# Ledger of designs, part 20: VHH binders against Galectin-4 (LGALS4)

Target 1, 332 residues: Galectin-4 (LGALS4), of Bos taurus (Bovine) (q3t0d6)
Amino acid sequence: MAFVPAPGYQPTYNPTLPYHNPIPGGLRVGMSVYIQGVASEHMKRFFVNFEVGQGQGADVAFHFNPRFDGWDKVVLNSKQNGSWGQEERKMSMPFRKGAAFELVFMVMTEHFKVVVNGTPFHEFKHRIPLQMVTHLHVDGDLMLQSINFIGGQPPSNQMPMPAQAYPMPMSAQAYPSPGQYYQQQSRLPTMEGPPAFNPPVPFNGRLQGGLIVRRTIIIKGYIPPTAKSFVINFKVGSSGDVALHINPRMTEGAVVRNSFLNGSWGSEERKVSYNPFGPGQFFDLSVRCGADRFKVYANGKHLFDFSHRLSAFQRVDLVEIHGDVTLSYVQI
Key: E = the ipSAE of ESMFold2; O = the ipSAE of OpenDDE; V2 = 0.75 times the mean of E and O plus 0.25 times the DockQ between their complexes.

## First folded at step 8 (VHH; framework vhh_5c3l_4)

Design g4 (from e2 with G104S D105G; at its last look DockQ between E and O 0.67; V2 from the best seeds 0.00; counts 0 for: pae E 2.1 > 2, unsure alone 63.8 < 65)
Fold by OpenDDE, look of step 8:
Structure g4 (fold): chain B 332 residues (1-332), chain A 123 residues (1-123)
Amino acid sequence: as target 1 above (332 residues)
Amino acid sequence: QVQLQESGGGLVQPGGSLRLSCAASGFTFSNYYMSWVRQAPGKGLEVVSEISGSGGDTYYADSVKGRFTISRDNAKNTLYLQMNSLKPEDTAVYYCATESYSYSGWESAFDIRGPGTQVTVSS
């Protein structure tokens, strides 16, 4: 089965540069934009622009621009009507040449909150209404692994006021009729819990309401280069039963799956077509609970299925993560 | 078009002082960080000092820290560099500089510069 992202979770994996695409649903408060990539070894500059429309003349609500071409700095600015605004600079460089990075833009009411590798870096006040922002533009001396737009679901009832007809290019795929949207919504995975940003490991999250069909758990993280193994457990807190145990073992190059029920381990499953859990790699894991199995996707690709061994999988109420992993985003 | 014009350079004895000025035009001066950069004979471009648009933040190379003072008058679109306790090693062409923005490709740092003013420190 093809990976279907949950509403409010819109990843693009391995985008090519330049990346210049519309922001799904527009920019909204509460949205987070995750950019994972690798800075080039010979990096001079790269930029991330939040743009109003498309084109070289487009206003730039937020220009984020690391520069390694002398005095290392991050330049922050906006452009309106062809003129750049008051420049802000950070004389600290949170990026390293040749190193993987996670860059997060959190859209707040009054500003963009910039987080780099889990550390707050800067707050950039809105200079252009965020509602006008329509495109994300990324280019420069980097490699992109993923861009992910998280959050910002319009409240169901607010009909988008007809934004003044900037000629949307024709390929606006026909918004499925409200009726088709409802029918399609019934089949879409759901994210029920609040997101956790950069939670510490070990992570223990409670699944409020338990594990239900279509519930999707998202785990974004980084595997340190020195990592040996880590564990993800879908657990029944009261009994200690583990419905699904996922154990990437970097030393073995394996992804071990199992269950621990009634005090005993089941049969290990190890077969995978690929291993997304390499040292020094980012991963985006989606675990979807089906009626008869877990469906697990990594980086938008199917990784494995795991048949329910605990018949009462609805009793699962805990997700625990421990071991050699750095978490960037968890939503349960 | 952005234009920068340096002045105030000259010949001074070691321990002497000079004040450089830079007249800026063609852009909103107060929005930009401005820099003084210098190039000594046979050497690369070196950042001497930077100042924020508002003038609230200043930065200095270690080689000039405590001796040079960068300032600006946004009403006059003018950048200044007060150079005290000049040393022979300060001999260089001094440029007023800023950096452009680009959507495609990256030019060298401080790609917007004036013609420069010669500063010579010699006994």
Scores: ipSAE 0.685, ipTM 0.881, lowest interface PAE 0.7, mean pLDDT 91
Fold by ESMFold2, look of step 8:
Formats: C-alpha cells, sequence, structure tokens
Structure g4 (fold): chain B 332 residues (1-332), chain A 123 residues (1-123)
C-alpha cells in the first residue's frame, strides 16, 4: 500500500530539481517548510524562493541563497517589480559541501525564522504580505530528499481537515448515519497530539487516548556521524510493556524490532528492504497503527510491518525515544 | 542595464598609495553589497573587500587588512577603495563588482563587474 500522509503533514519525497510548485493551502502563520537534502560536493549555490506566482519575473517575498562562489555566506533578499530590495547577508555558512542538511522556514507573524540543522540561523522580516506568497521554488547545487509543509492548523484538533470528511449524499437536510459517517472519516490517517519542534533526547510523548487504528506518529531526526544506536519505544507506561521497540543499530547496520511483554523480550525481527539510518543522514519516519499491525514508512517508502503482539494495543500511551539521535520534529 | 566603470589605477612604487573609484548605474546602488575583486597575472579572481549597501559593514581579505579601506557614496552611486602601503603582490587588475542573483549557469559570482583598472606596484 502506498504511503498516505496524515492531515497537516504534506511531504514530497525525492523531488527533482527544479522544484517549482504551489504551497498547499497557501502560506500562513504557523506553517513550517522542512527541506531535507544534500549539498553537492562541488556546490556553488542553491536558492529557496517564496514567490508571488510562478512566472518569470514573479515577485520573490523571500530569497534564501547560500553561496560558496566568493566568500562563504548566505544572501537574503526580496524582489519586487523586477528589482531586488535591500540585500542582507549572513557571513556564516551553516551548510557543508557534500553533507546532508535540514533547512526549516518557520512562518511567524512578523518574519520568517530560518533554522538549519536544528540551530536558529536568521530572521527575515516580511517585506511582502505573506498571504501573497503562492509558490515555493528550489534549485541549485543540491539533491532534495524531501520537502514537507507542516502546520498552520493546531494538532490538538482531532479532525484538523474537515474537508477530508466525505459525508454520504444528503436527502433534504438528512445526515448519513453516525456509523457510516464515522466509517468514512476513519479511512483517513490521524494525528492527535501537539507537534514538538526540535525536542530534546530523551523524548517522552504521551499518546492521549492511547493507540487507535489509523493513528500515525511522525518522527523526523538526524543520525550523528558517530552514532551507535537509538531506540523508539511504543510503550504502556503503567506496566512497562513495549508493544513496538524499534532499534536502529548503526554499528551493525541493522534495524531491530521487538516487543517486551510480561517481563521478557519476544523474537527479534530484522528483515528490511533498505536501511535509512546511516551516519550523517536525516530520516522521516511514519508509524501507523493498523488493525492487525504497525505499518512503518521511512522517507515515504515502506520499511517494515510489525504484527501486533500486544492484543490490547490501545493501552499504549507513551512514545519514548532515546540514544544517539537528534530530533527535529515529533508528532503523536 | 547594470554598468560599472573603474578608474584610478596606475603605476606606483612599493609603499605608495592609490585610490580607486567605480561609477555605478542601472540599478538601485544602495540596495547591493559591492565588492572589489582583483586578478593578479596568471591567477584567478580574489575578493579583496566587500561593503554592505548602507556602508555599515565592511569586510577585507587577510592580505589587505589594515592597508585598504572600502567606502561608498550612495548619493553619487560611487564605490571607492583606498589602497595604502602597497606591495608588489598587490599588482593586479582591480574590478568593481556585485554578485549576480541568477542561477542560469554563471561562470563566476563576479560576472557583474566593470572592465577593471590596472594597478602595478614596481620599483
Amino acid sequence: as target 1 above (332 residues)
Amino acid sequence: QVQLQESGGGLVQPGGSLRLSCAASGFTFSNYYMSWVRQAPGKGLEVVSEISGSGGDTYYADSVKGRFTISRDNAKNTLYLQMNSLKPEDTAVYYCATESYSYSGWESAFDIRGPGTQVTVSS
């Protein structure tokens, strides 16, 4: 089955360059744009533009342009009516040629906040009203791994995308039966908890209401080059039972899964079609609770299934992450 | 169109001084960082100095710190480089430049530059 992203989490995986597409739902306060990629080994420049329209000569609300073809720096500007505005420069370079990076643009009321590899980099005051921005444009000396538009809608809303509810046809003012309406809405993946941006490790997140079918937990992180292993546990806090233990082990190149039930470990599962947990790599995990198994995707590609061993999986109320990993985003 | 024209080069003895000027037109000069770059015989371009659009931030290559001073007059659309205590290794063609915003296959960051002015430091 193909990957279906949760509402409010709109990734594009492995896009080709140039990327030049509408921003889903328009740019709004509270939205973040996550760009994961690799700077080319021979990088001279790349840019990210927040544009008003898509044509040649479109206004650019925010031009973000790391450059290695002079002194190393990042150039920041806007373009209006064919003319560049007051140029800003940051003479520090947060990107390294040949290295993976995560670049985040957080849309605030008064400015864009730019974060690179988890470290705040720059704030760029809006010069063009942010509601005018319609397109994201990325090109240059990089390889894109993902572009993801996150947020604007509080995650505390259990159904943050009402337009994804597809009620049965109406007879006069009649509504479909509650059971049929619930059946259609339960087809969509859900995210129920608040997002955590750049949370510390160890991480502990409570699953309010426990696991339910179609609940999706999203974990974006980075594996330090010297990392040995890390752990993601889906846990029953009161008993210490672990319904799903995910243990990437960089030292042995394995992704180990298991359970810890009634005081003992079950059988290890190790088979994967690929291993996304390399030293110096960013990853994007989606863990979905299905009726009979967990379905786990990494970077939009199926990684493994794990059949439920804890029959009362709804008792799982804690997501625990620890070890040699840095987190950029967690949503439960 | 963008136009840059350098002047003020010449022959000087070691320890001497020169002041370079650059007249700019065709763009909103005060919005742009401006650079002096130089090309010594048989060498590639070297960034010598850089100044912000307002003139408030200045930057220098280590080889010229304390000897060269970049400045600008935004009312006259003019960039300057005061070069003191000149050494034979400063011999080069000096270009007034700004970096392009285009990604369309530019060969160098400094493709937007004037024709240059020759500075020769020799006995």
Scores: ipSAE 0.523, ipTM 0.849, lowest interface PAE 2.1, mean pLDDT 86
ESMFold2 (binder alone), look of step 8: mean pLDDT 79; pTM 0.793

Design g5 (at its last look DockQ between E and O 0.81; V2 from the best seeds 0.00; counts 0 for: pae E 2.4 > 2, unsure alone 62.9 < 65)
Fold by OpenDDE, look of step 8:
Order: C-alpha cells, then sequence, then structure tokens
Structure g5 (fold): chain B 332 residues (1-332), chain A 124 residues (1-124)
C-alpha cells in the first residue's frame, strides 16, 4: 500500500535542488517546516527562501542564508519590490560542513522561529504578511533528505477562498469530486495528539483515547553515528503488555519486531526489504494502526506490517521510546 | 548601480593614525552590513571589520581589535574606519565592501561588492 500522509503532515523525500515548490495550503501560524539534509563538505552557501509567488522577481518574506566564506555567518533578510530589507546576521554557524542537519522553521504569529539541530537559533520578525507566502525555495551546497510541512491546515469547515487560479497548466488532475473527497477523508490517517518538538529520550507519551483504527503515530528522529540500538514500544500501561516492539539494532543492521504479552515475548520478526535506521541518518517513521495490523512506513516507504497480536489493541495507551536516538518530532 | 568609493589612505609612520572613508551609492545603505577588507601584497583578502546597518553591531578581526574603529553615517551614506596605532603589517589596499544576494552562483567570493580600494602604507 502506498504511503498516504495524514492531513497536516506533508513530506517530500529526497527532493532535488533547486527545490522551488508551493507550500501546501499556504503558510499559516502554527506550521512547522522541517528541512533535513547534509551540508556539502565544500559548502560555501545555501539558502532557504519563503517566497511570495514564483519567479526571480518574487518577494522574499524570509531569506535564511548560511555562508561559509571565511567569516562564517548566517544572513537573514527579506526582499520586497526588488529591494532587500535590513540585513540581520548571526555570527555563529550552527551547520557543519559534511554534517547532517535539521533545520526547522516554526511559523509564529509575529516571527519565524528558527531551530537548528534542536537548538533555537533565531527569531525573524515577519516583514511581509505570512499569508502572502506561497513557495519554499531551497538551493545551494547541500543535499536534501526531506522537506516536511507540518501543521497549518485550516479546520475543514473553512472553505478555502478561491485562490485566484493562476492557470496552472491543464494537467489538472481531476479534483476528486466532492463525493470522492468525503470518501477519501474517511480513509485518511488521523493524528490525534499534540506534537512534541525535540522531546528528550526516554520518551513516554500517552495515547489519549487509546490506539484506534487509522490512528497514526509519527516519529521523526536522528540516529547518532555511535548508536547501537533504540526501542519503540506501543504499550499497555496498566499491564505492561507491549503490542508492538520495534527495535532497530544498528550493530546488527536489523529491525526487530515483537510483542510482549502476558509476560512473554512472542515470535521475533526481522524481515525487511530495506533498513532506514542507519547510523548518522534521519528517519521519518509513520506507524498506522489498522484493523488487523500495524502498517509502518519509513521515509514515505513501506517498511513492514505487524499483525495485531494483542486483540484488544485499543488498550494500548503508551508510546515509549528509549535508547540511542535523538527525537526531533513525535506526534501520537 | 551599487557604487563604493574609498578615500583617506596614505603613507604613515608606525604608531600613526589614518581615517578611511567610503562613500556609498545606488542602494539603501542603512539596510546593509558594511565591511572593511584589506589585501596585502601577496596575500588574500582579509576581513578587517564589519558593522551592521544600524551601526549597533560591530566586529573586528583579532589583528586590529582595540586599534581600529568602524563607524557609519547613514545620513551621509558613508562608512568610516579609524585606524590607530598602525603597524607595518597593516600595509594593504583597503576596500569598502558589502555582499550581494546571489541566486545560484555560489562561486562568488565574499565581499563581491567593493570599491577600487585605497592604499595604506605603514613604513618608517
Amino acid sequence: as target 1 above (332 residues)
Amino acid sequence: QVQLQESGGGLVQPGGSLRLSCAASGFTFSNYYMSWVRQAPGKGLEVVSEISGSGGDTYYADSVKGRFTISRDNAKNTLYLQMNSLKPEDTAVYYCATESYSYGSWEDSAFDIRGPGTQVTVSS
């Protein structure tokens, strides 16, 4: 089955540079833009632009520009009507040449909050109304692993004002008829809990309402180069039963799955077509609860299914994460 | 078109002082960080000092810290460098510089917008 992102979770994996694409649904307060990638070993510069429209002359609401030119700095600015605004500089470089990085832009009411590798870096005040921002532009001496837009979906009841249809070229994939939209909405995974940003490990999150069909748990993280193993448990808090145990073992190159029910471990499952949990790598894990099994996707690709061994999987009310992992985003 | 023009260079004895000026035009001067950079004979370009658009933030190379003072007059679109306690090693062509925002050409050197420079020679 193809990976279907939950509403409000819109990842693009392995985008090519330059990346210059529309922001799904536009930029809104509460949205977070995650950029994961690797800085080039010979990096001079790269930039992230939040742009108003598409084109070379487009206004830039926020220009984020790390520069490795001997006096390492991050330049921040905006461009309006062809003119750059007041430049801001940070004389600290949070990026390393050749190193993986996570860059997060949190869209706040008054500013962009920039977080690099889990550490707040800068707040850039809005100079252009954020509602005017339509595109994200990334280019430079980096490799992109993923870009993810999280949050910002208007509650379903607000009819999008008809964005003046700039004539997108006619390959108009047929807007599913309103009826198909309703049917598709019923099949979409749901994210029920509030997001946790850069939660510490060990992580213990409660699944309010328990595990229900279609509930999707998202875990974004980084595997340190020295990591040996970590664990994700979907657990019944009251009994200690583990409905699903996921144990990436870096030393073995394995993704072990199991259950722990009534005081005993079940049969171990190890077969995977690929292993997304390499040392020094980011991962984006989506765990969806189905009627008869868990469906697990990594980086938008199906990883494994795990049949329910706990018949009353609705009793699962806890997600535990522990071991050698750094968490960037968890939504349960 | 962005234009920068340095002045105030010259010959000075060790321990002497000079004040460099840079006249800027063709852009909103107060929006840009401005820098003084220098190039000594046979050496690469070295950043001497930088100042924010507002003038609130200043940075200095370790080699000139405590001796040089960067300032600006945004009303006059002018950048200044007060150089005190000059040393022979300060001998260089000094440039007023800023950086452009380039899309896609990462080959551009830092401080790609510069004036023609002014010669500073410190010699006994």
Scores: ipSAE 0.722, ipTM 0.893, lowest interface PAE 0.7, mean pLDDT 92
Fold by ESMFold2, look of step 8:
Structure g5 (fold): chain B 332 residues (1-332), chain A 124 residues (1-124)
Amino acid sequence: as target 1 above (332 residues)
Amino acid sequence: QVQLQESGGGLVQPGGSLRLSCAASGFTFSNYYMSWVRQAPGKGLEVVSEISGSGGDTYYADSVKGRFTISRDNAKNTLYLQMNSLKPEDTAVYYCATESYSYGSWEDSAFDIRGPGTQVTVSS
């Protein structure tokens, strides 16, 4: 069964290079582009381009280009009418050869804000009107784990009509068709709370309206190399009941799940077909509430199901995250 | 077509001074970081110095810091390297250079846009 992403969260998992695809709905203020990947062990360069169209010779609104093939630096520029503009360089290299990274482009009114591994890196002032940008292009000495477009939804009167087709390359077909996705979203009252960017740990987030069927919680984070374990709890705040306890244990290589109901832990569940929680790794976790179970995906692949033990799961109104983890994005 | 042409090399005694110039054409010079790189006999390319498009930021290899000064005149499309307190170890071919924005088959060399170079020999 194909993975169906939460509303406003448009991932592509394990894309091949070159990645060269439309930005869903075009580039807009408030949008963030999250790129998780691994710099090649012998990296020389990679780039991320925000492009005007997809043809050869397309203008480049923002060229982001880390380079190890001279002095270590990041080169930043734009290209208009076949000519590169004023070159900027940051003589600071936030990427490490062979290491996992998370690269975030936040689209602000006056500039792109670039964040690498949770640390603000650079602000690149818009030279081409950001509304002209239509495509993201990524290539070079890296491996892509995911590309996610988050936020920046247009005003409702600019929302495409139901069944409006979006032309997408095959590499972008990991998310549902735009017509089906938007049609479902426009007909369903939203119950999602606001996203949290780089929230502190411990994290405590309230679920307005509680857990309902098809509600999805998104957690993006990083596991420090020295991490021992961390915990994600779906709780009923008033009673302390934990409907789902997820406890990745890096020292044991296990992903332990349980419940804590009426003052007692239930039976542990440990079986998984793979373990995405490695030291030094970024992860993207999707926890979807189904009618009879939680359905959990990591990095776009099914990780486990957990049958409801708390029949009144709608009473779950808190998401609690603590332990040896750093968070980059949480959507409750 | 991008063209870079160095001049000002020659023979100089240890402790002496020399000024290199590089005439640039075929591109918007003030947009680009420019570098001086050198190749000593039997060695690979060494980045000597680099300067931002505006001239506001300058960078130097440790081996030349305090002795060499990079500058540019954007009105004349010219890059300069003032070399003082020259040592025999500074003997090399000096190239005026910048880098392309290639993204296909990735390059092994960072300084793929260079002039033909100018010889600097420091000897008594």
Scores: ipSAE 0.483, ipTM 0.823, lowest interface PAE 2.4, mean pLDDT 85
ESMFold2 (binder alone), look of step 8: mean pLDDT 78; pTM 0.788

## First folded at step 9 (VHH; framework vhh_5c3l_4)

Design i1 (from e2 with S100P; at its last look DockQ between E and O 0.61; V2 from the best seeds 0.00; counts 0 for: pae E 2.2 > 2, unsure alone 64.0 < 65)
Fold by OpenDDE, look of step 9:
Structure i1 (fold): chain B 332 residues (1-332), chain A 123 residues (1-123)
Amino acid sequence: as target 1 above (332 residues)
Amino acid sequence: QVQLQESGGGLVQPGGSLRLSCAASGFTFSNYYMSWVRQAPGKGLEVVSEISGSGGDTYYADSVKGRFTISRDNAKNTLYLQMNSLKPEDTAVYYCATEPYSYGDWESAFDIRGPGTQVTVSS
């Protein structure tokens, strides 16, 4: 079965540079843009632009530009009508050459909040209405592992104010009207809980309403280079039963799955076609509850199925994560 | 077209002072950080000092800290470098520079600079 992202969760894995694509649904308050990548060992510069339209002449609402030439710095600016605005600089460099990084742009009412590797870095005030932003542009001396647009679901009742049609030049192929995306939403996995950003480990999240069919749990994280193992448990809080135990073991190169029911461990499952849990790697895990099994995807690819061993899987009300993992995003 | 023109260089004795000026044109001067960079004979380009568009933030290389002062007059589109207590090690061509924004050419730092002005510190 093909990976179908949950509504409000739109990942692109291993995009090529330059990345210059529309922001799904446009930029909205409450949206977060996750960029995971690796800075080149010999990098000079890279940039992330939030752009109004497509093209070199497009206005840039937010230009985020780490520079490793001269004095290391991050340049922040905007471009309107072909002219750059007041330049802001951060003389601290949160990126390292050759190192993996997570860059998060949180769209706030008054500014972009920039977070790098889980640490707040800068707030950039909006200079262009965020509603005008349509494209994300990434290029430079980096490798991209993933770009993920999270959140930003229009409140059901706010009719999209007709984006004042800036006369887009005629040749723009009709982006399928946002309306067609709405009808397919009914069949998509539901994310019911609020997202947790950079939650500490151990993580204990309550599944409000319990585990139901089609519920999707998303776990984004980073495996430290020195990591040995970590655990994800779908647990019944009242009994301690674990419906699904996921245990990546970096030392063994294994992904162990099991259940703990009525005080005993079941049979271990270990077979996987690939292992997404390598030291120094980011992972994006989607756990979907089916009627008869869990379906687990990593980085947009099917990883494994796990048949329900707990018949009353609806009793699962806790997600526990512990061990050698850094969490960037959890939605239960 | 962006233009930068340095002036004020010359020959000075150790312990002496010079004031460099840079006239800028062809861009919104106050929007950009400006830099003084220098290149000594046989050495690479070295950043000496930087100043924010507003002039509120200034940065100095350790080698010149306490001796050099960067300033700007945005009304005149002019960048300045007051150099005091000059040392023979300060001998170099001094350039006024700004860092351009680019979408792919990834220009090196300080690609936009003037022709430079020679500063020679010698007894």
Scores: ipSAE 0.557, ipTM 0.829, lowest interface PAE 1.2, mean pLDDT 90
Fold by ESMFold2, look of step 9:
Structure i1 (fold): chain B 332 residues (1-332), chain A 123 residues (1-123)
Amino acid sequence: as target 1 above (332 residues)
Amino acid sequence: QVQLQESGGGLVQPGGSLRLSCAASGFTFSNYYMSWVRQAPGKGLEVVSEISGSGGDTYYADSVKGRFTISRDNAKNTLYLQMNSLKPEDTAVYYCATEPYSYGDWESAFDIRGPGTQVTVSS
């Protein structure tokens, strides 16, 4: 079973340094670049460049450069035709040597918005038209865990729509069925709604239109070093039924899945080939509703399937997340 | 090529004043934060003060706060340090500096600096 990313979600896992690659579809308003990594225990500096081209001496639209090798600070600038522009500095340091971090660049119309570990850090006004930017370049005293390009409105030829199943002929759909005529139409919802950035925990999100086949829920988060457990529930709000309960338990080293239907828990499922929920680690989780099962990936790798126990899974209209987790991004 | 040249050092009595100057060339001076960095006898480099390219933001080490004033004249490409109420512990070679942007090839955050000017506070 192959990982199928949600539309507008383009990850690279465990890239080597230097990272120096094209930005898929080019840089565009509404795109966010998520960089997860670990600052070196003996860090002096690292950089992230948004570059015009890849060649030696390429212009740099935005240079982001945390430094520990003087006064602690972050240096921000641009470079055009071999010359650095007006230097900006933040005399605060949001990174900690030896610690995992999440660094986010949100591309806005007038500026980059930089968020570090969920806290807004700086806004850097565009000096070079953002459409000129073609490459991301990351190097320095860090280890990269992931680089992910999320969102933006790409040209239509760059993100093929998932194949739609052919509908039944109209004559077959005309056959009367007890109480279920309106259930014959299938639609693939767009994932174009606004994401939730850095939402609070507990999180409660409504699934407009309910849980349908091919709907994909994306959850990016962080496991605090002292975390004991957290929960993700796919619920029917009116009845309290839980179609899928995901409970990572850091103290037990387990990822427990179950259902809660008609007032009772079903059988626990615990088998996984790996456990991505370690203390002090970031994760991304993709939960896709299939016709027969949920298909769940963590960090781009299949984690588990969970066969539907609630036959009317389209009644699921609520996603709840609570417990010892910090959320950076939720797309429903 | 970047060139920085300090001047204005010398011998002063405790409690006295000096004004250091740094002539800059070979780059767009007003774009860069500039620093005064000093090295006391037998000690490493210490950042004394920094100033933004526009001159609007200034920063000082705790050891000199309230006694030293950094300034710049972008029309003359010149950086200044006014040093008042000098103490024997201010004795050092003072450098005008800016930090390199390179990664992987730097030896010190202050490798881009002038030859320095001696300040001696004694007798």
Scores: ipSAE 0.483, ipTM 0.828, lowest interface PAE 2.2, mean pLDDT 85
ESMFold2 (binder alone), look of step 9: mean pLDDT 79; pTM 0.804

Design i2 (from e2 with S54R; at its last look DockQ between E and O 0.80; V2 from the best seeds 0.00; counts 0 for: unsure alone 62.9 < 65)
Fold by OpenDDE, look of step 9:
Structure i2 (fold): chain B 332 residues (1-332), chain A 123 residues (1-123)
Amino acid sequence: as target 1 above (332 residues)
Amino acid sequence: QVQLQESGGGLVQPGGSLRLSCAASGFTFSNYYMSWVRQAPGKGLEVVSEISGRGGDTYYADSVKGRFTISRDNAKNTLYLQMNSLKPEDTAVYYCATESYSYGDWESAFDIRGPGTQVTVSS
């Protein structure tokens, strides 16, 4: 079964540079843009632009530009009507050559909040109305692992004003009309809980309403280079039963799955076609509860199924994460 | 067209002082950080000092800290570098510089600079 992202969660994995694509649904307050990548060992510069439209002359609402030439700095600016605005600089470089990074842009009412590797870096005040921003542009001396647009769902009641169809030239593959997305909404995975940004480990999240069919849990994180193992448990809080135990073991190169029911561990499952949990790697885990099994995807690819061993899986009301992992985003 | 023109260089004895000026035109001067960079014979470009568009933030290389002072007059579109207590090691061509935002131009740091002014510190 193909990976289908939950509404409000739009990942692109391993995009090529330059990345210059529309922001799904446009830029909205409450949206977060996650960029995971690796800075080149010989990095000079890279940039992230939030742009108004397409083209070389497009206004840039927010230019984020780490520079490693000269003095290390991050340059921040905007471009309007072909002219760059007041330049801002941070003389601290939160990026390292050859190192993995997570860059997050949180769209706030008055500014972009920039977070790098879980640490707040800068707030850039809006100079152009954020509603005018339509495209994300990334290029430079980096490798991209993923770009995720999180949040920004229009409140259910605001019918998207039909974006005046700028006549897209004919050859643009018909993105399924927004209308076809609406009819399939009944089959889409649902994210029910509020997102947690950079939650500490150990993480204990309560599943309000319990685990129901089609509920999808998203876990984004980073595996430290020195990591040995970490655990994700879907647990019944009252009994201590674990419906699904996921245990990546970096030392073994294994992804162990099991259950702990009525005081006993079940049979371990270890077979996977690939292991997404390597030291120094980012992962994006999607756990979907089906009627008869869990379906787990990593980085947009199917990882494993786990048949329900707890028949009353609806009793699961807790997600626990502990061990050698750094969490960037959890949505239960 | 962006233009930068340095002046004020010359020959001075160790311990002497010079004041460099840079006239800027062709862009909104106050929007840009400006830098003084220098190139000594046989060496690469070295950043000497930087100043924010409004002049509120200044930065100095360790080698010139306490001796050099960067300033700007945005009304005159002019950048200055006061150099005191000059040393033979300060001998270089000094450039007034800024950086473009053009992706294609990122191949070189300080891609926007003047022709430079020679500073020679010798007994």
Scores: ipSAE 0.765, ipTM 0.916, lowest interface PAE 0.6, mean pLDDT 91
Fold by ESMFold2, look of step 9:
Structure i2 (fold): chain B 332 residues (1-332), chain A 123 residues (1-123)
Amino acid sequence: as target 1 above (332 residues)
Amino acid sequence: QVQLQESGGGLVQPGGSLRLSCAASGFTFSNYYMSWVRQAPGKGLEVVSEISGRGGDTYYADSVKGRFTISRDNAKNTLYLQMNSLKPEDTAVYYCATESYSYGDWESAFDIRGPGTQVTVSS
């Protein structure tokens, strides 16, 4: 089975440079842009532009430009009608030549918030209305692993008992409150919980509605260079049963899977076509519940299947993550 | 379009002082960080000092800290470098520069610079 994006999770894996493509649904408050890549060993500079259109001379709402070809710094600016605006600089360099990185742009009402490797770096106030931004442009001395647009979905998304879009349109951008729920059309709840940004480890997340067929859990994280192992468990909270235990072991170079049912471990499964859990690397896991098995993808590529050993897998209602891992995003 | 023109160089004895000036035109001067960059005989470019567009932040190479002072007058579109306690190793061509925004040009970051002014420290 091919990798299928979840709502509010639109990745592109291993894009070639230059990357110059539309932002899905346009830029909006609540959206985050996740860029995973590797700075070149001999990097001079790279940039990320949030652009108004794709044409030559397009305005640049936000130019983010790490530079090693003078004193190390990050240059930040905008470009309107062919002219650069007031230049901002951070005289600190959060990137390292030859090292993997995760760069996140969080779109806030008044500014972009930039986070590098999980650490807040800079806030850049909007100079061009963010709604005019249509394209992301990335080029320079780097290798891209992934670009992912997360959150801020278009207004046509379903809600618990959603409003009819045609005769009574509702803004999906607004945070719904309990008193504003409409009884126009009864539907089953979505199986998607709220996203967790940079959650602490250990992580515990509840699967509202349990683990049903087609439910997809997304985990983005970083493996510290000294990491020994970490664990992802899909559990039945009331019994302590673990339907799927994923245990990357960096010291052994293995990705161990198992179950813990009725107080005992089952048979270990270790066969993988590749191992995405290297020291100092970022990963993007998708764990999908199929009818017969879990289907697990890492960085857009199938990693393993795990046949259901717990027949009542719908009882799985907890995701636990612990050990030597840093989390940037978890979607239950 | 950018034009930068340095002046104020010359011959000076060790321990002496010079003030360099740079006239700028063809761009909104106050938007940009400006740099003084020098090239000693047989050597590459070295960033000496840098100043923010509005003048609030200044930076210096270790070799010149405490001796050189960068400043700018945005009303006159002019960049300055006050050089005190000059040493023979300060002998160089000094360039007024701003860094390029080019992403497809992998040459020097300081391609946008004036013709330079010679500073010679000897006795």
Scores: ipSAE 0.599, ipTM 0.878, lowest interface PAE 1.6, mean pLDDT 85
ESMFold2 (binder alone), look of step 9: mean pLDDT 79; pTM 0.802

